# VHH binders against Flagellar brake protein YcgR (ycgR): the designs that were tried, part 137

Target 1, 263 residues: Flagellar brake protein YcgR (ycgR), of Thauera aminoaromatica (c4kar8)
Amino acid sequence: MAELSTPSPASPAPLDGGRGDELEKFTLRGARQILQLLQDLITHRGLITAHTGGGHSFMTAVLKVDEERGRVVLDPSPDPQANRRALAAPRLTCVTQLDGIRIQFPLVGLGEGQDKGRPALFAPLPAEMLRLQRREFYRLQVPLAHELSCLLKAEDLARKPVEVSARVIDIGAGGVAVVVPTGAAEFVIGGTLPACRLALPDGEPIELDLEVRNLNRQTQRNGTEQLRVGLRFAALPRAADTRIQRYIFKTERALNAKARGGL
Key: E = the ipSAE of ESMFold2; O = the ipSAE of OpenDDE; V2 = 0.75 times the mean of E and O plus 0.25 times the DockQ between their complexes.

## First folded at step 21 (VHH)

Design QD18 (from ND1 with I100V; framework vhh_7pa5_2; at its last look DockQ between E and O 0.34; V2 from the best seeds 0.67)
Fold by OpenDDE, look of step 22:
Structure QD18 (fold): chain B 263 residues (1-263), chain A 121 residues (1-121)
Amino acid sequence: as target 1 above (263 residues)
Amino acid sequence: QVQLVESGGGMVQPGGSLRLSCAASGFTFRTYAMSWVRRAPGKGPEWVSYISPLGGSTDYADSVKGRFTISRDNAKNTLYLQMNSLKPEDTALYYCARDVDLWDSGKFDIWGQGTQVTVSS
């Protein structure tokens, strides 16, 4: 009688977020913490973008947390095709925001069913949830190949308006870090740069206001000095936010796929 | 101001159809579950139908199941109730109500003024 060793439930694949070590600080793994955060999403009526892969996503919400059964109840899409894709996906990547904090979590083992005669999607409780606080917004390190740029409207030492094309080195929901040549412009922490233009690969530049949050002089390996400028999105249109989030997600996914030896 | 305004009620013969609408304002409509509730003369309120925030989940009272269809247009902040095969027993004041909970039905925090539906030969 060969004891069929029940395959140990495959440890949920780590959140496809970038460098595992930095994200660990922001990753909740405690069952109580996870439950609380899910309950907070319900309480605050947070809408969730669920990514099914292949560039597809649908809007959902956590309707209920079923602690007894160890599952979340999700609002199905009104689009049957979206639901089919979701059910066929080996993993959902759920993204939402609560109080300006980006929340990301995987769901594995999605199924359809009914609770009290109501149709819903069900998934086991996530094993981990990423909570990115604004001050510590996980910033995607922008691949060099993407060549993201930001046209900064700044002032020089004489307070003359200057436009500086800056390379974006990291991007998050709350802002960007850029590098500029030393002396290209004068930046003041707390100052606002109005009507800047962020160039994303997927379309026209986004016009936005930026607030200078930090300045750091960096010496490159070649001895060249650069100024790293940390910028917060001061006024970001909703459409722009959506585009930025999409870019971050797409890029993270691609980086993770590459890291797994897929490409 | 948070408000729900029902419309589309009227008088119809048995077997007829009506479509009720509820216009929502003053809150983020797409984040709330919504319900229809009715009150017949001399009777208490009766829950009729539920719809989830995104509209992917619906539920109906047994008395209206197969005859009524709840839907929503989140872009228009509007809730609908298509009522087919109406019966005299469906005569009631119909209310649009905002559910307190996203999934558990039965508690409402906002009501409209209601729209009268009368089914009579």
Scores: ipSAE 0.886, ipTM 0.955, lowest interface PAE 0.5, mean pLDDT 89
Fold by ESMFold2, look of step 21:
Order: structure tokens, then sequence, then C-alpha cells
Structure QD18 (fold): chain B 263 residues (1-263), chain A 121 residues (1-121)
């Protein structure tokens, strides 16, 4: 079963749609801003992963912005199957990086054609482009040895207050993902859990409000069910944000040093 | 050091075939559009063919269309030109050239040394 599984750099999956509200402040919708960002991709020769749905993607590039006709010119794939999937897709989700900045944008209405006999893929200019610093989209996978936990102030099935100590499995600037035993509490997508406490290795627990963004039931090997709960930081004070970023930075640096051998 | 090195030229009879290669080094090959350009004796440079950075789009001068095929292997940093049905008019020094633009191929910032192709009876 196991073969080489080293992923290529700069090919991250699209951000999940459950983060829409959190990402709005990083979304460009001005026509001039969009044109300039697309031109920056051309100037810096950014390679783009275009996701066509069903887990399929292909590599492309913006070759030209045709302002007069309001469209982008994309490098077709040399693989005809990839081009057929792209043309059949209701939209492409394009993901790329420019000097450490993640860029994501949709293309709708993709077509094939020629410009002066030269074949290419064409699409109208995107209506929006997401532009994020790494810290705004990165999620650290929490080492088990850290035993990070978050005390959730939730409700049981009878709507009675209950406190649940949940293991933190990943953490980023915008939130955490935790696991809890099934039945430990009732969670509702969009629900708010006020005054929860995130325990970092150093210092006092951080008190914060969390919003439930996603739920995923998991069945373990022994038949025991657990619930993965995606939680957004609803209102994060500056000091708390600083502590979280310090933890992420230090832990990532330590993990990178360990993975690369002795420093 | 940015470098383009052509090879595969030689003498061939009319109707024959040659395959040119161009080895690229010192830059990220797959992010550049590439072209072949030729210079016949006593003539100025003539654009021959274009290929997009990832290889999905190709284009040819009318004089070679249907006879020449441009391709690239981005894993090997190599550009190719397969030349079939060669004519005496194809006699030239053939250059591998790096396009400045990704789509509008009219300006080249790096050229190779060239490889001679001679088509003669």
Amino acid sequence: as target 1 above (263 residues)
Amino acid sequence: QVQLVESGGGMVQPGGSLRLSCAASGFTFRTYAMSWVRRAPGKGPEWVSYISPLGGSTDYADSVKGRFTISRDNAKNTLYLQMNSLKPEDTALYYCARDVDLWDSGKFDIWGQGTQVTVSS
C-alpha cells in the first residue's frame, strides 16, 4: 500500500467554506485591486493549482490579463483529461502563493479558444480574490506530547450546563479543532460557547468565546464514537492572540528542527 | 548563471528530420514561456515556435506549421524542436530563447549559442 507520499510544495488545498466570515476582511472585490493582484502573479510567474472538483486538480498559470475583454488567459494542461475536467467544472478554485502570501480565487465560465491562433483557456476576471498571510490560514497540528486541552462550557442533551475537557488537535490564528467523546455535550453549528478556556503549556489558560463551525462524527477501532468539533475564536483579545501565535511559532520551529535532524 | 545550450543540429537531406534540444540552467525553467528562433544566412532573426510555461499551448510560424513540433520536459529543464520534412529554406542557426512575457512572445532576454541546421542535397 505505502509508496512515496511526499507532497509537492505550494499545492495547498482550498480553504474550507466554513471560514467565510473569518476571511471576509482579507477578500479583495475592487476591480483595480483584482487586476493588480493578477498582474502581480504574472510578473512574479506564480504557478497555480486549479481545483476542478472531485479531488482533481491541475497546474496552470495566468499568462495574461486581457483588460479590454475582461478576461484572464490560462495555460492549458498538456493533459487533455485535465482540460476536459476543467471545462466541465462549474468553477475552478485557484490556489497559489506570492512571496509567502496565499492567494485563492474562483474562476467561473471557463472556456477554450484561441487568441491569434494560439490556444488557451479563458475565463472572465474573478469577482473576488482572497489574499492571506501565512499566519491567517495556517493550522498547526498539535503534538500529542503537549496534551493541549480546551475546557468547553457547553450544554448536555437536557440543556443543562456541562464542562467538557477536549483535546486540541490543531490550532491556528482563527480557531482550534478539538475531539470529545460522543454524547459529552450537544453542539450546534453556529452556536456560541462563551468563556471557554484554552490551556497552553506556558502561563494561565486563555479565556475565550468559541463558535461551533463544523462537526464530524468519528468511529474508533474499538467502536467508540468521538466528535471532531471545529471552533472559531469569536472575540480574541490582542494579548490572547499574541500568546497563541507565540505557541504556534515556537512549536512549529521545534517540530521543523526535529524533522530536519539536529540543528 | 543563466544559460541555454542547444544541440542536435547537423546536415540533412531535404525531406529529412532532426530533433533539436535545449538544456536550460540557472533559472526556474517551468515558469517561463520558451521559443525557438532561427537566423538564416544573410537574414535577420525569424521566430519559429512558442510553448507556454507548463506546455499546454504551442504556436508556430506559418512557414513551419505542420512540419515542426515544439515540446518541453520541465522535469529535465529541456526544450525540444522536432523538425520533419526539412527544406533547404530551413537552413539556419537555431536558437533556444527565453520569452520575457508569458503570452505575448515578442521579446527574449536570454538566447543560447545556437545549433546549425543545414538542409542540402
Scores: ipSAE 0.716, ipTM 0.894, lowest interface PAE 0.9, mean pLDDT 87
ESMFold2 (binder alone), look of step 21: mean pLDDT 86; pTM 0.862
OpenDDE, look of step 21: ipSAE 0.882; ipTM 0.954
ESMFold2, look of step 22: ipSAE 0.684; ipTM 0.883
ESMFold2 (binder alone), look of step 22: mean pLDDT 85; pTM 0.858

Design QD3 (from ND8 with L100I; framework vhh_7pa5_2; at its last look DockQ between E and O 0.64; V2 from the best seeds 0.74)
Fold by OpenDDE, look of step 21:
Structure QD3 (fold): chain B 263 residues (1-263), chain A 121 residues (1-121)
Amino acid sequence: as target 1 above (263 residues)
Amino acid sequence: QVQLVESGGGMVQPGGSLRLSCAASGFTFRIYAMSWVRRAPGKGPEWVSYISPLGGSTDYADSVKGRFTISRDNAKNTLYLQMNSLKPEDTALYYCARDIDLWDSGKFDIWGQGTQVTVSS
């Protein structure tokens, strides 16, 4: 019985810098945000693939954030050759995942030393950290405890403007799925719903345009028919995108923490 | 169930060697720092050695420095302590412990039952 060596999950390759403008919205540059994310990596004990260039990488972890000295403490590789490569590299590209979100950040100025007599690698705090939610595939199921709603500006069968308050059932970087009562409005796939309002828990509703992408009639267990409407965010402002991403991230973390028995 | 199980203890003469093992189960071993702690008769617990999650960083108490080597095999979920040049003062119950913090040692959330090491003529 050949023990199918489960292929070690392929170390995620660093994202090629070419899509610079699209990645900017996912890039954290604030000192507080960076520190928080690093602390989150520590708290969640995230393993990091550090790429040294030339196709080489090694596994590490953030062991400590030294705010006073403005540096991260990294776990050295048990392979001395990997450490030598790391130290010789002008830049490390660190890649990890936290709660299904890809995190990538550069470290420059890596050095070896000791803290309290313990060997470690040290680097200045990263100037930026990329947090990538693969927009295309991840939809957060909104917890029932969360009252996300979307006020839809739609038309009825008579093409009279109507406002429909819809419950958000899932949300992603690219859009939301909502449920509405059957007959509340007429939705057309490919149609745009302008000036809708997405209500998030963290503040005022976000005004946004929505494109209807999918329509599914669902019959509930109680026999009530509902319409599930898949909506794409159309021309989402950066600030709105940031808020949505923050909500998703925060909620996912909370759900995962709960699932892990940590809360 | 989260568990640590120590083994490899025994009786040895002064100057002898022992290798302790600690089998970890019920948690993702490779993401935790681990330590060895010992308790000698009539004494409180003494931290012995620390190892980082990936094993690239190690630390030792002054009393064992140069004689003991901590290591880990993350593929086997096993922590090791190679003990050389053993002294009567090393006689203790040795515990494997999971560190709460990745870097700051001294706080542990999980302990094994311990393995007895006795160094005597």
Scores: ipSAE 0.877, ipTM 0.954, lowest interface PAE 0.5, mean pLDDT 89
Fold by ESMFold2, look of step 21:
Order: C-alpha cells, then sequence, then structure tokens
Structure QD3 (fold): chain B 263 residues (1-263), chain A 121 residues (1-121)
C-alpha cells in the first residue's frame, strides 16, 4: 500500500533532457572512464542527489564500486519511505559536483541486498555518465550597464519578417536569454532564427544562428509586459565563440574584483 | 582541530543499558563512515559497529548483534551507541573512530579519547 507524497523542497535538478544532442559530446561511455569517475566520487566523498521521479529525491553516496559483480554500492536513506520510492522507481537520476565539475548519471535496476552481510542499495554500473565543467553549464548574468543587445530576425503575428532588438540578460557558452516587449514578434519553441546579431562591447556585432528553447511571459514592476526568450547557439563560428568567451571571462574578472574589494 | 569526544560510559550491572555519544568537530561529519571500537583490559582492539556516512547502512560484530544499536545525527555531528543487555565481557574502553574508507572498515585515521564501560555483578 503506497503513500502519495507531498510536494518536496526544491533539490538540484537534472539537466534538461531537451539538450540531449548538445550533451552527447560530454557523455562518457567507456567502461574504464566510468569506473575511474565513480572511484573519484568515492575518494572525494561526493554527496549525490538521487532523483526518483515526481519531484522526489534523496541524498546518497557511492560507497564502493564492485567491478567483479559489475555494480555500485549506494548508501541507503535512513528514511524508509525514500528507500521504497527509490526501489520502485524505474530509473534514478544521480546528480553531484566535484570541484566545479557537474556529474550526472542514470542508475537502472536498483535493488536491495547485502555485501558480506552489510546491507546497502545496489545497481549495475551506469552505461553512461555526463561530465560537465563549469564552462559548459555556467550562465553569466549580464550587468545592466553593459546594455548588451541581440538583433533577432523573426516574424510578426502575420508571419511577415521583422527585426527585434532584444536585451541580453544572461549569456553562456551555449546560448543567451533575452527580453523583448510582448507582441514584438511571434516565437515558436524549436524555431530557428538565422543571421541574428549579438552586440558585444568589443568590435562589431557577431552574426549567429539561434534556436528558440523556452519562452516566459513577465510583468515588470511598472506594469510593462515582456517576454523572456531562451536561445541556443545553433552553430557558433570559432571566432564568435572566442569573442563570447572573452566577454564572459573579462566580465567575471571585473565582478570578482568588486567582490574582493577595490584593487 | 579535528576531534572526536566520547561520553556516556559508566558502571552498570549485568542486563543494564548505557548510551554512548561521540561529538565530532573540525571536519564535515556527514561525509565519513564511522565505527565504534573497544578494548578490554589485556586485550587488543575489537571492532564493534559501523555506520555509513548518511546513516542508511549499519553493521555489527557478532558478539554484540541484537544488543547494540549504532546511529548518527548528522545535524548535530554526533554518533551514538545504544548498548542493551550488557554482559561482563562488554567491559572495555570504547572509542569512536573515523573510517578512512566508506565501506571496507578496518582503517581509522581519527580516534576519540575513549569512554569506560564497566559491567560488574
Amino acid sequence: as target 1 above (263 residues)
Amino acid sequence: QVQLVESGGGMVQPGGSLRLSCAASGFTFRIYAMSWVRRAPGKGPEWVSYISPLGGSTDYADSVKGRFTISRDNAKNTLYLQMNSLKPEDTALYYCARDIDLWDSGKFDIWGQGTQVTVSS
């Protein structure tokens, strides 16, 4: 007789599955590399958030890698309900970080058992592990004083071409988030915006292709409505990538200098 | 300073109970497996019990199974040993120990001062 869970507090969430094709190049599938990464988690005593679905999770750790049996040994929860949810889940999504490296991996076939009489949770070794450096998931919040903008080549409600100047609110290695007035253009998730122009402080605007990933309507304090548009870089030329990374690096250094006091 | 400080020992009659505590400080308690180890007069050290870092797995020496219960409160950085149905052979100095390994107990890098448990008829 299963009990229905209440909404739980927010936990570190797995990365969005809609980024799967971009994340493939950061996915480890070699058995030796997977074993080494699991051993690194053990050596550094990494705490893991294991997501069981439905917004539920529990904290665990990899206690041992049993190469001979091809399985990992996990610390059970002291909460019996968390263990029951984990054992009932078709898949656990494990998320952790080591020294700025985000690690995410699935476990399937979780079971309860013993190793020489000592009880634990067991699962076969994961077939893949995602490993991302801070660079791959970091988003810089753009200071308002920088007035970064992106010229979007989109369509209006009548499906006619329009150009919309959008303020950039965050920027990372894989994309930007922008804001525009509501109704300025029609955006469709999955749609491609070719030949947009990103204005950085150094030099001429960068021409780049963008893909719409998410849309959120917002009402500002003065009652003005705007649309937050999440945009992925579809294919980023090397020169453009270099300029974006340079902007992020310089801005981070400037912000960190203020946090450490004046130089 | 990394410290483990045991308390709760004392003199008790056979069949009695005691609860030992171990206060941890100077390190991140919840990421370490912990053990209790005891040393009777004239004897070498004997491993007593193990608990995993997050508290979900426990293990006991055969001599104490069913009588002793290890637990931890990671919010209070405290390890416990509830000892019931005490026997004269449980008389020993009891140590709280930090495991080097997360699963394979047997090597400890930090020890407490110990707390004396004496069971006398």
Scores: ipSAE 0.677, ipTM 0.882, lowest interface PAE 1.1, mean pLDDT 87
ESMFold2 (binder alone), look of step 21: mean pLDDT 85; pTM 0.860

## First folded at step 22 (VHH)

Design KOD5 (from ND8 with I31S P53S L54S; framework vhh_7pa5_2; at its last look DockQ between E and O 0.01; V2 from the best seeds 0.00; counts 0 for: pae E 15.6 > 2, placed apart)
Fold by ESMFold2, look of step 22:
Structure KOD5 (fold): chain B 263 residues (1-263), chain A 121 residues (1-121)
Amino acid sequence: as target 1 above (263 residues)
Amino acid sequence: QVQLVESGGGMVQPGGSLRLSCAASGFTFRSYAMSWVRRAPGKGPEWVSYISSSGGSTDYADSVKGRFTISRDNAKNTLYLQMNSLKPEDTALYYCARDLDLWDSGKFDIWGQGTQVTVSS
């Protein structure tokens, strides 16, 4: 079931955008919390993508935290130009993952020097760290008994309007994945499907705009071809977001109770 | 249908100014972050500037910081790029792009046709 979900790898690009206010609840600002998270990155040898701006980045790691001086020590790039860009940047945006949890933090005032005779980069401890718990953005594998469906308003190969009823195989706060017969409609990565209808078990279908993110062709044992379509919520009404998150919460709660054998 | 249409390009002398516009249609413009991307002759695409869906957060490539200003008018579904103190190295085809925000920042799924900016003496 997990094979049909979007992979959970590190996403090196910084998070920013219209959800800035929504990210505040995931922001750590306490010194103790920040130190603990940095130590966890050191202990687990977390790889960090450090963004210097202008689309440039380099790979690094936190080598240690110097609590006495209030500094972090970073691994320099083997590319001297990357180090120059990092030292010239007013802000270094670090992105990494720890056990599927996305972590992002700024470093300001980066300098170079030596740590035990080896080249190193230094910066003051970050004033904040973003920590996105996987369960807030988790893709729920939809139980077969729920028979969730989404009516897609797409176009056929002749560019004529067609409605495709697609079974939803996973759902999260940001989108769904669905399965349709191959050839049921023409899907284009980056294309928008306006006014689709997502049917949840409770209530009327939700009208929403969907954006095609990925397409994966699958061949079943009987030779039947189907298409897995990854869809992002493009313009999600607030009420719809609330209903989707409630469905996910209730379903996870029910599945957890079943897994414990009704304990 | 989703469309992005750039305009406002042209020829300008070094030190001059231009204002680019990008008209959006076929999607809920105010729900998306937007970027400007440029392609100089013989080179690959280069990200220029970013603006969040609300307009409250902006970012710029180092090469244009302090000279270019990105803005948007969500009531008119229009993205802008004010370009001041233009240099010959700013010569490029400029695209507006729908920026994938949370989780996929720095990836663009839709571009316009582009508008040519030529800075020559």
Scores: ipSAE 0.000, ipTM 0.103, lowest interface PAE 15.6, mean pLDDT 77
Fold by OpenDDE, look of step 22:
Structure KOD5 (fold): chain B 263 residues (1-263), chain A 121 residues (1-121)
Amino acid sequence: as target 1 above (263 residues)
Amino acid sequence: QVQLVESGGGMVQPGGSLRLSCAASGFTFRSYAMSWVRRAPGKGPEWVSYISSSGGSTDYADSVKGRFTISRDNAKNTLYLQMNSLKPEDTALYYCARDLDLWDSGKFDIWGQGTQVTVSS
């Protein structure tokens, strides 16, 4: 009778998050922001999975934020062994979800004690909290057949205005990644490209401002060099956002249907 | 529909024991702190015991401390109250209640119908 070793719940794969730079935009470090988010967790009764290392975790919640003492109060585990592990861990990794948004934050310096005569765990306020908005994180890989394009209004090396037609390779609620020929224009990270036009299959192009967030040179299999440009939607009208979301949803549905053997 | 249903009440002699159960439905039980509250004839409601959402933190009224034990099974959506060394003064209708706050007790938004506990010789 082969004891089917219940696969240890895979430690949440380190968010194979894009380059450390991509996560930075989702990381809260402001004291006020952190406090607010913790309060939101309390208000919404956010259940937290606290990882203690070694594949071990327990369920907890933020019970209280003590601003005066600069600490959070956590619900201890009913399992004394889990609490011991938590206290022994150099770092507690807390994972939760609020309104469909994944939240992750570290706690260090965990201690046990009592609050109002009740057993509790205490930790200093986290120095940072990661708030991953699914909407912003999810990038749909655009099927080649859709031929999405973005007309970029950029400048060349001489600062002369140029228009570059770029193929959209991925799209999300927060922006697009495009590919352009090397040397087609000069892009500066943090720079704004005004009055660009995103072409979707469902109608007229969307006019929008784009902010350059990433630049990556890519060499194709054929030896041709291309520039991948990550662009954030700097100003997106509500109607445009709705269209983009609709496109993403429709496309995802179609891709999933295909993957399931439907079409 | 959000519902709490108490059971396990009855008549016992002084010094006896009872175990109350409260079955929760219609909400995410594991996300809420829970309490037991009792009401004796002619008296107002009295908070008896509190348990946190995870079950790791408990609290008791002084009148029941050392005699009663609150616990929960989140997998079964069930709250429990083990009552030992029962006294005539423990005679009451016992309610399970959902706490409005994760940490503070005494404010409730959902109640069961109650289960009668009678301690008499």
Scores: ipSAE 0.512, ipTM 0.813, lowest interface PAE 1.0, mean pLDDT 88
ESMFold2 (binder alone), look of step 22: mean pLDDT 86; pTM 0.866

Design RA1 (from QA6 with S31N; framework vhh_7pa5_2; at its last fold request DockQ between E and O 0.70; V2 from the best seeds 0.80)
Fold by ESMFold2, fold request of step 23:
Order: C-alpha cells, then structure tokens, then sequence
Structure RA1 (fold): chain B 263 residues (1-263), chain A 121 residues (1-121)
C-alpha cells in the first residue's frame, strides 16, 4: 500500500443500495462462524489491509480472539499516524483472503491498549463477515497491451471542467480502477464524475456516472507522480453491464488459453 | 495454481546489502501490481513497497525510501527488492504479495511464505 494524501475534508456515503442486497448472500452473522473464521485467519497468519477512510490504510493481522470479552486483538501499525487515523475512524474495512476466498469485515469501536505488555489494537468482534467467492465478484486485471481507457469528466485544480483520458487497470461489475498523472484533475473521495465514457473494444463507448472511492499516489521512474483512482459505477444499465461482463469473459478466456497453451 | 516463492534472504551486517527475488507462476504476472510486505519478530505486517504492472511506477514506505528499490522482470515473471544500507530494524520475514484494487483501496489476494532477512552484528 502506497502512502496516500487526499485534499478533501469529507466524503459522502457510498451508493451501494442494490448491491447490499446481493452481498447478504455471502454474509456470515453467526457468532460461532465468525469466531471460527477469525481463528482461521490467526492460524494462517493472514495479511490484513485495514482501510480507515479518506484513502488511507495500514497492514495488520489478528493476534487473538478473546471470546470471553467478545473482542479481537490486532497488531498496531509502526506508523503512529496510521494508528491515530484508525482510532479516530468510525469504521475500519478489513480485507484479506483465506484459500483464495476474499474475506472482508468491518470493525467499529477500535481502542488502543496492551496485550502481554505490547501495544495492540482492540475492537468488539465484528457483527458480520463477508466470504466473497471470486466467481461472483471477479475483477479483471486489464492486460497492459489492451490499453483500455476511460474518459473522465472531472475538474482541474481551479475547479474548471477538464476531460482526462485514463488507462483502466482493472474492471469488474461494480467499477474500475484507473491511473492518471497527478494534477491532471482534482479528485475528491465521494465525488461524482458524470457522463464519463468507458471505451471497450466492441461497440461505442459506454456512458457512465462514476463515484470516486479511493486515491493512491505512485511515483514514476522519471520522478513524476501518478494517481491510482478507484471508481464505482453509480448506476449501471443492463446493456452496459452485459457489455462489461462480455469483455471480462472474452479477455479471461484468452488469458487462460495462452496459459494452457504454454504447457 | 498461483505461486509466489521468495528467495535471497540471509544474515548481513548493518550497512550491508541484499537482493530479494520472488518467482511468480500460475497467473499472468505482467497484469498485476505487486508489493513487498514484511513482518518483524513479534510485530505485525508492514507494507514496504509497490510496483505497477508495467514496472513504470513505484512507491515506498518512508522507512525504506532511498535505501530499497523495487523492480520486476515481466519476461521472467520475477519481482525483486534491492535492499541497501540495511539496519537492524529491517530484520523481518519478507513476503511477495499480489495486489487487487477495489473501491475501498488496495488489498492482497495472495502472498508467498516469505524469505528471512536478519541484520545483526
């Protein structure tokens, strides 16, 4: 995870309504199931990314589960500022994997303390955990050679309208991630980019409204900076969804055929 | 099946250098952003560095900036970490990790078993 700095004071709530119903199918809520899954993460020494909001995150791991007190114990970050953000955040989004299955869970009420004389972070057990099988929520990593792009209708630093052609680095049913030069436009987490155009190989570009969800800063080899922008589809018509899934399917089959042919 | 195998760790004196390698197989390596993560004795994991799919962009934790260099060879499906001016605090198990980027930000869906780096005099 790159260190990220955003010049935004606050972000609006995500537009997740209908997709929340779809996620319920993959949501574990039973106390025993949650305890077992957390214990499995401890046993496998799972690497967890904890997102604190505002584009910030840190790495952690579950140290133990205190079933009697109903708490999880986590490693603190070596970065004191990351720990301060975590303690101030109303919610952490924790993401990891177990046996290739994405595991995601919220933590609320995070506190700081000691575990066997060492600093640790504590939180009540999560009330829910997601076990997301890849087939349902696949995100295609777009081959560099495809040069898939999305035209973003954003604002510059002076709040003037600007169009930015951004390379798409991944795409799924819920959104895309793109790269842009730092300073090409100003992006605000929670902001909406209306009428952007996603250029797929087949047919006319798809017009989409996008919501900025995450910003991640990178340094290029020549010393200049670029920005990775996580974008959610605000609303996706059936026809657009079909075309996106078709692109993903065709590309994945082509990648699998090349891998198999290399036997 | 996806495999990431780290190597090149060892014992070195403070101020020394090591080069870590990560051999990737079972997936189209050149399509993925890749990272190094480390876990020091008795401590939790710490992100170290990330490199873009093409190798054209890099990022580093403040604690290693200027001393470590991430690189990749997409023809050989290999990720590298050149570690210079090593300090005792760099002692850790170093993992090679494959990155996904979601609307909430990046996360890792696979990592190797790690290679041990020990910096001691």
Amino acid sequence: as target 1 above (263 residues)
Amino acid sequence: QVQLVESGGGMVQPGGSLRLSCAASGFPFSNYWMSWVRRAPGKGPEWVSTISDSGGSESYAESVKGRFTISRDNAKNTLYLQMNSLKPEDTALYYCAREFYEDFGPWFDHWGQGTQVTVSS
Scores: ipSAE 0.774, ipTM 0.920, lowest interface PAE 0.9, mean pLDDT 85
Fold by OpenDDE, fold request of step 23:
Structure RA1 (fold): chain B 263 residues (1-263), chain A 121 residues (1-121)
Amino acid sequence: as target 1 above (263 residues)
Amino acid sequence: QVQLVESGGGMVQPGGSLRLSCAASGFPFSNYWMSWVRRAPGKGPEWVSTISDSGGSESYAESVKGRFTISRDNAKNTLYLQMNSLKPEDTALYYCAREFYEDFGPWFDHWGQGTQVTVSS
C-alpha cells in the first residue's frame, strides 16, 4: 500500500508574483507605515477584494485597526459561504486602491467575532503591504482591436490533449488573463499548462509555461458560458519578459495619448 | 483623471424598479470590464454584477440574479444597472467600479461616490 504522498500544499504564491527584487522598494514592512495605510483605507472607505483561493473572492472593508491587539477588523461578507471560505483559507490576498494607487496585502490567521455588537472578521496585522502606482503596475487591459491571443495546451475531461486559442483580456509582468469557452478544456487551479504560445503583435509567438491560478464563470448574451482564467507565468525567459513589458508600455502610452485627444 | 459618477438612485417600494447609470470619463471606457458593487448599512460590501468590455459577457451575484441586468453603452461611456423586483435587502449605496483581472482574480481599481438606493414600504 504505497502511501500516496499528498502533494505538499503548494506554497502560497509570493505577494510579488516572483518579482521580489523589483517590488521590494514598493513593499511596506514598517509597522507604522502599515498602520497608517490601513487607517487611510478606513478613512476613504476603501473597497477591498479578498481572495481566498480556489477561484473565490469576496468584498470587504477595513473597519478598524486594533493596535493594542495587533489586529485588523474587516467587514464580513453578506454571503455566509464566502465567510466560511475565508475562515478556512490559510491566506487571504487583499487588493484595493487608494487615490489610484494599487494596494495589495496578505492576511493570515483569519477569525470571526464581534466588534461593537456587529459581526466582524479579525486578522493579525499584515506583515507587508505592496503599494504600486499605476506607472509601476504593469497590468494592461488589452484593447479588443489588438486581438491578443494565447494558445493554451490543456486537457479535456477525458485527459485528452487539446489546444485552445484564448483571447487575452489582461496582461502583466506576472501573467495573463484569458477568456475561453466553457468545456473547451479542463482547467485545474494549481495546474501547469506547458509550452503555451502567447501571440504579441510585434513578432512571433512566445512559448511559455502557464500556471492556472484563478477561474471565473461568465455568461454570454446568447446564454453560453465562458471562463475567465487567471494564468501566471511559470517560467518566463528574460527576452520574453522584455517583449511583454515593451508591449504594455507602448500600448499604455498610445491609450493615454488617445484619451487626451492627441490621436 | 479617471472618474466614475453614479446616478439614478432613489427611494422605491418593494417590487419596484430603478435604473442606475454610471458616467465614465478620463479613460478608454470600452477597454475595461466594469462592475457594480453595493454596500448596505451596517453590512460589508458585496459584488453585484460584472460586464465585459464589449458587453458580450455578464455575471451576477446569486442574490440579484434574474432581477438585475447590467449593460453598457460604450459610445456614451456609460454603465447601467437595471434593477427590477426590488427588495428591502437591496437597500444600499451602489458603486460603479472598474475591474481588473489578475492571476489571483478580479479586483477594482476605481469606483465612484455611489448612488443611494432605498427600498422601503
Scores: ipSAE 0.892, ipTM 0.971, lowest interface PAE 0.5, mean pLDDT 91
ESMFold2, look of step 22: ipSAE 0.765; ipTM 0.904
ESMFold2 (binder alone), look of step 22: mean pLDDT 84; pTM 0.842
OpenDDE, look of step 22: ipSAE 0.818; ipTM 0.958
ESMFold2, fold request of step 23: ipSAE 0.768, 0.765; ipTM 0.921, 0.918
ESMFold2 (binder alone), fold request of step 23: mean pLDDT 84, 84, 84; pTM 0.848, 0.844, 0.843
OpenDDE, fold request of step 23: ipSAE 0.889, 0.857; ipTM 0.970, 0.968

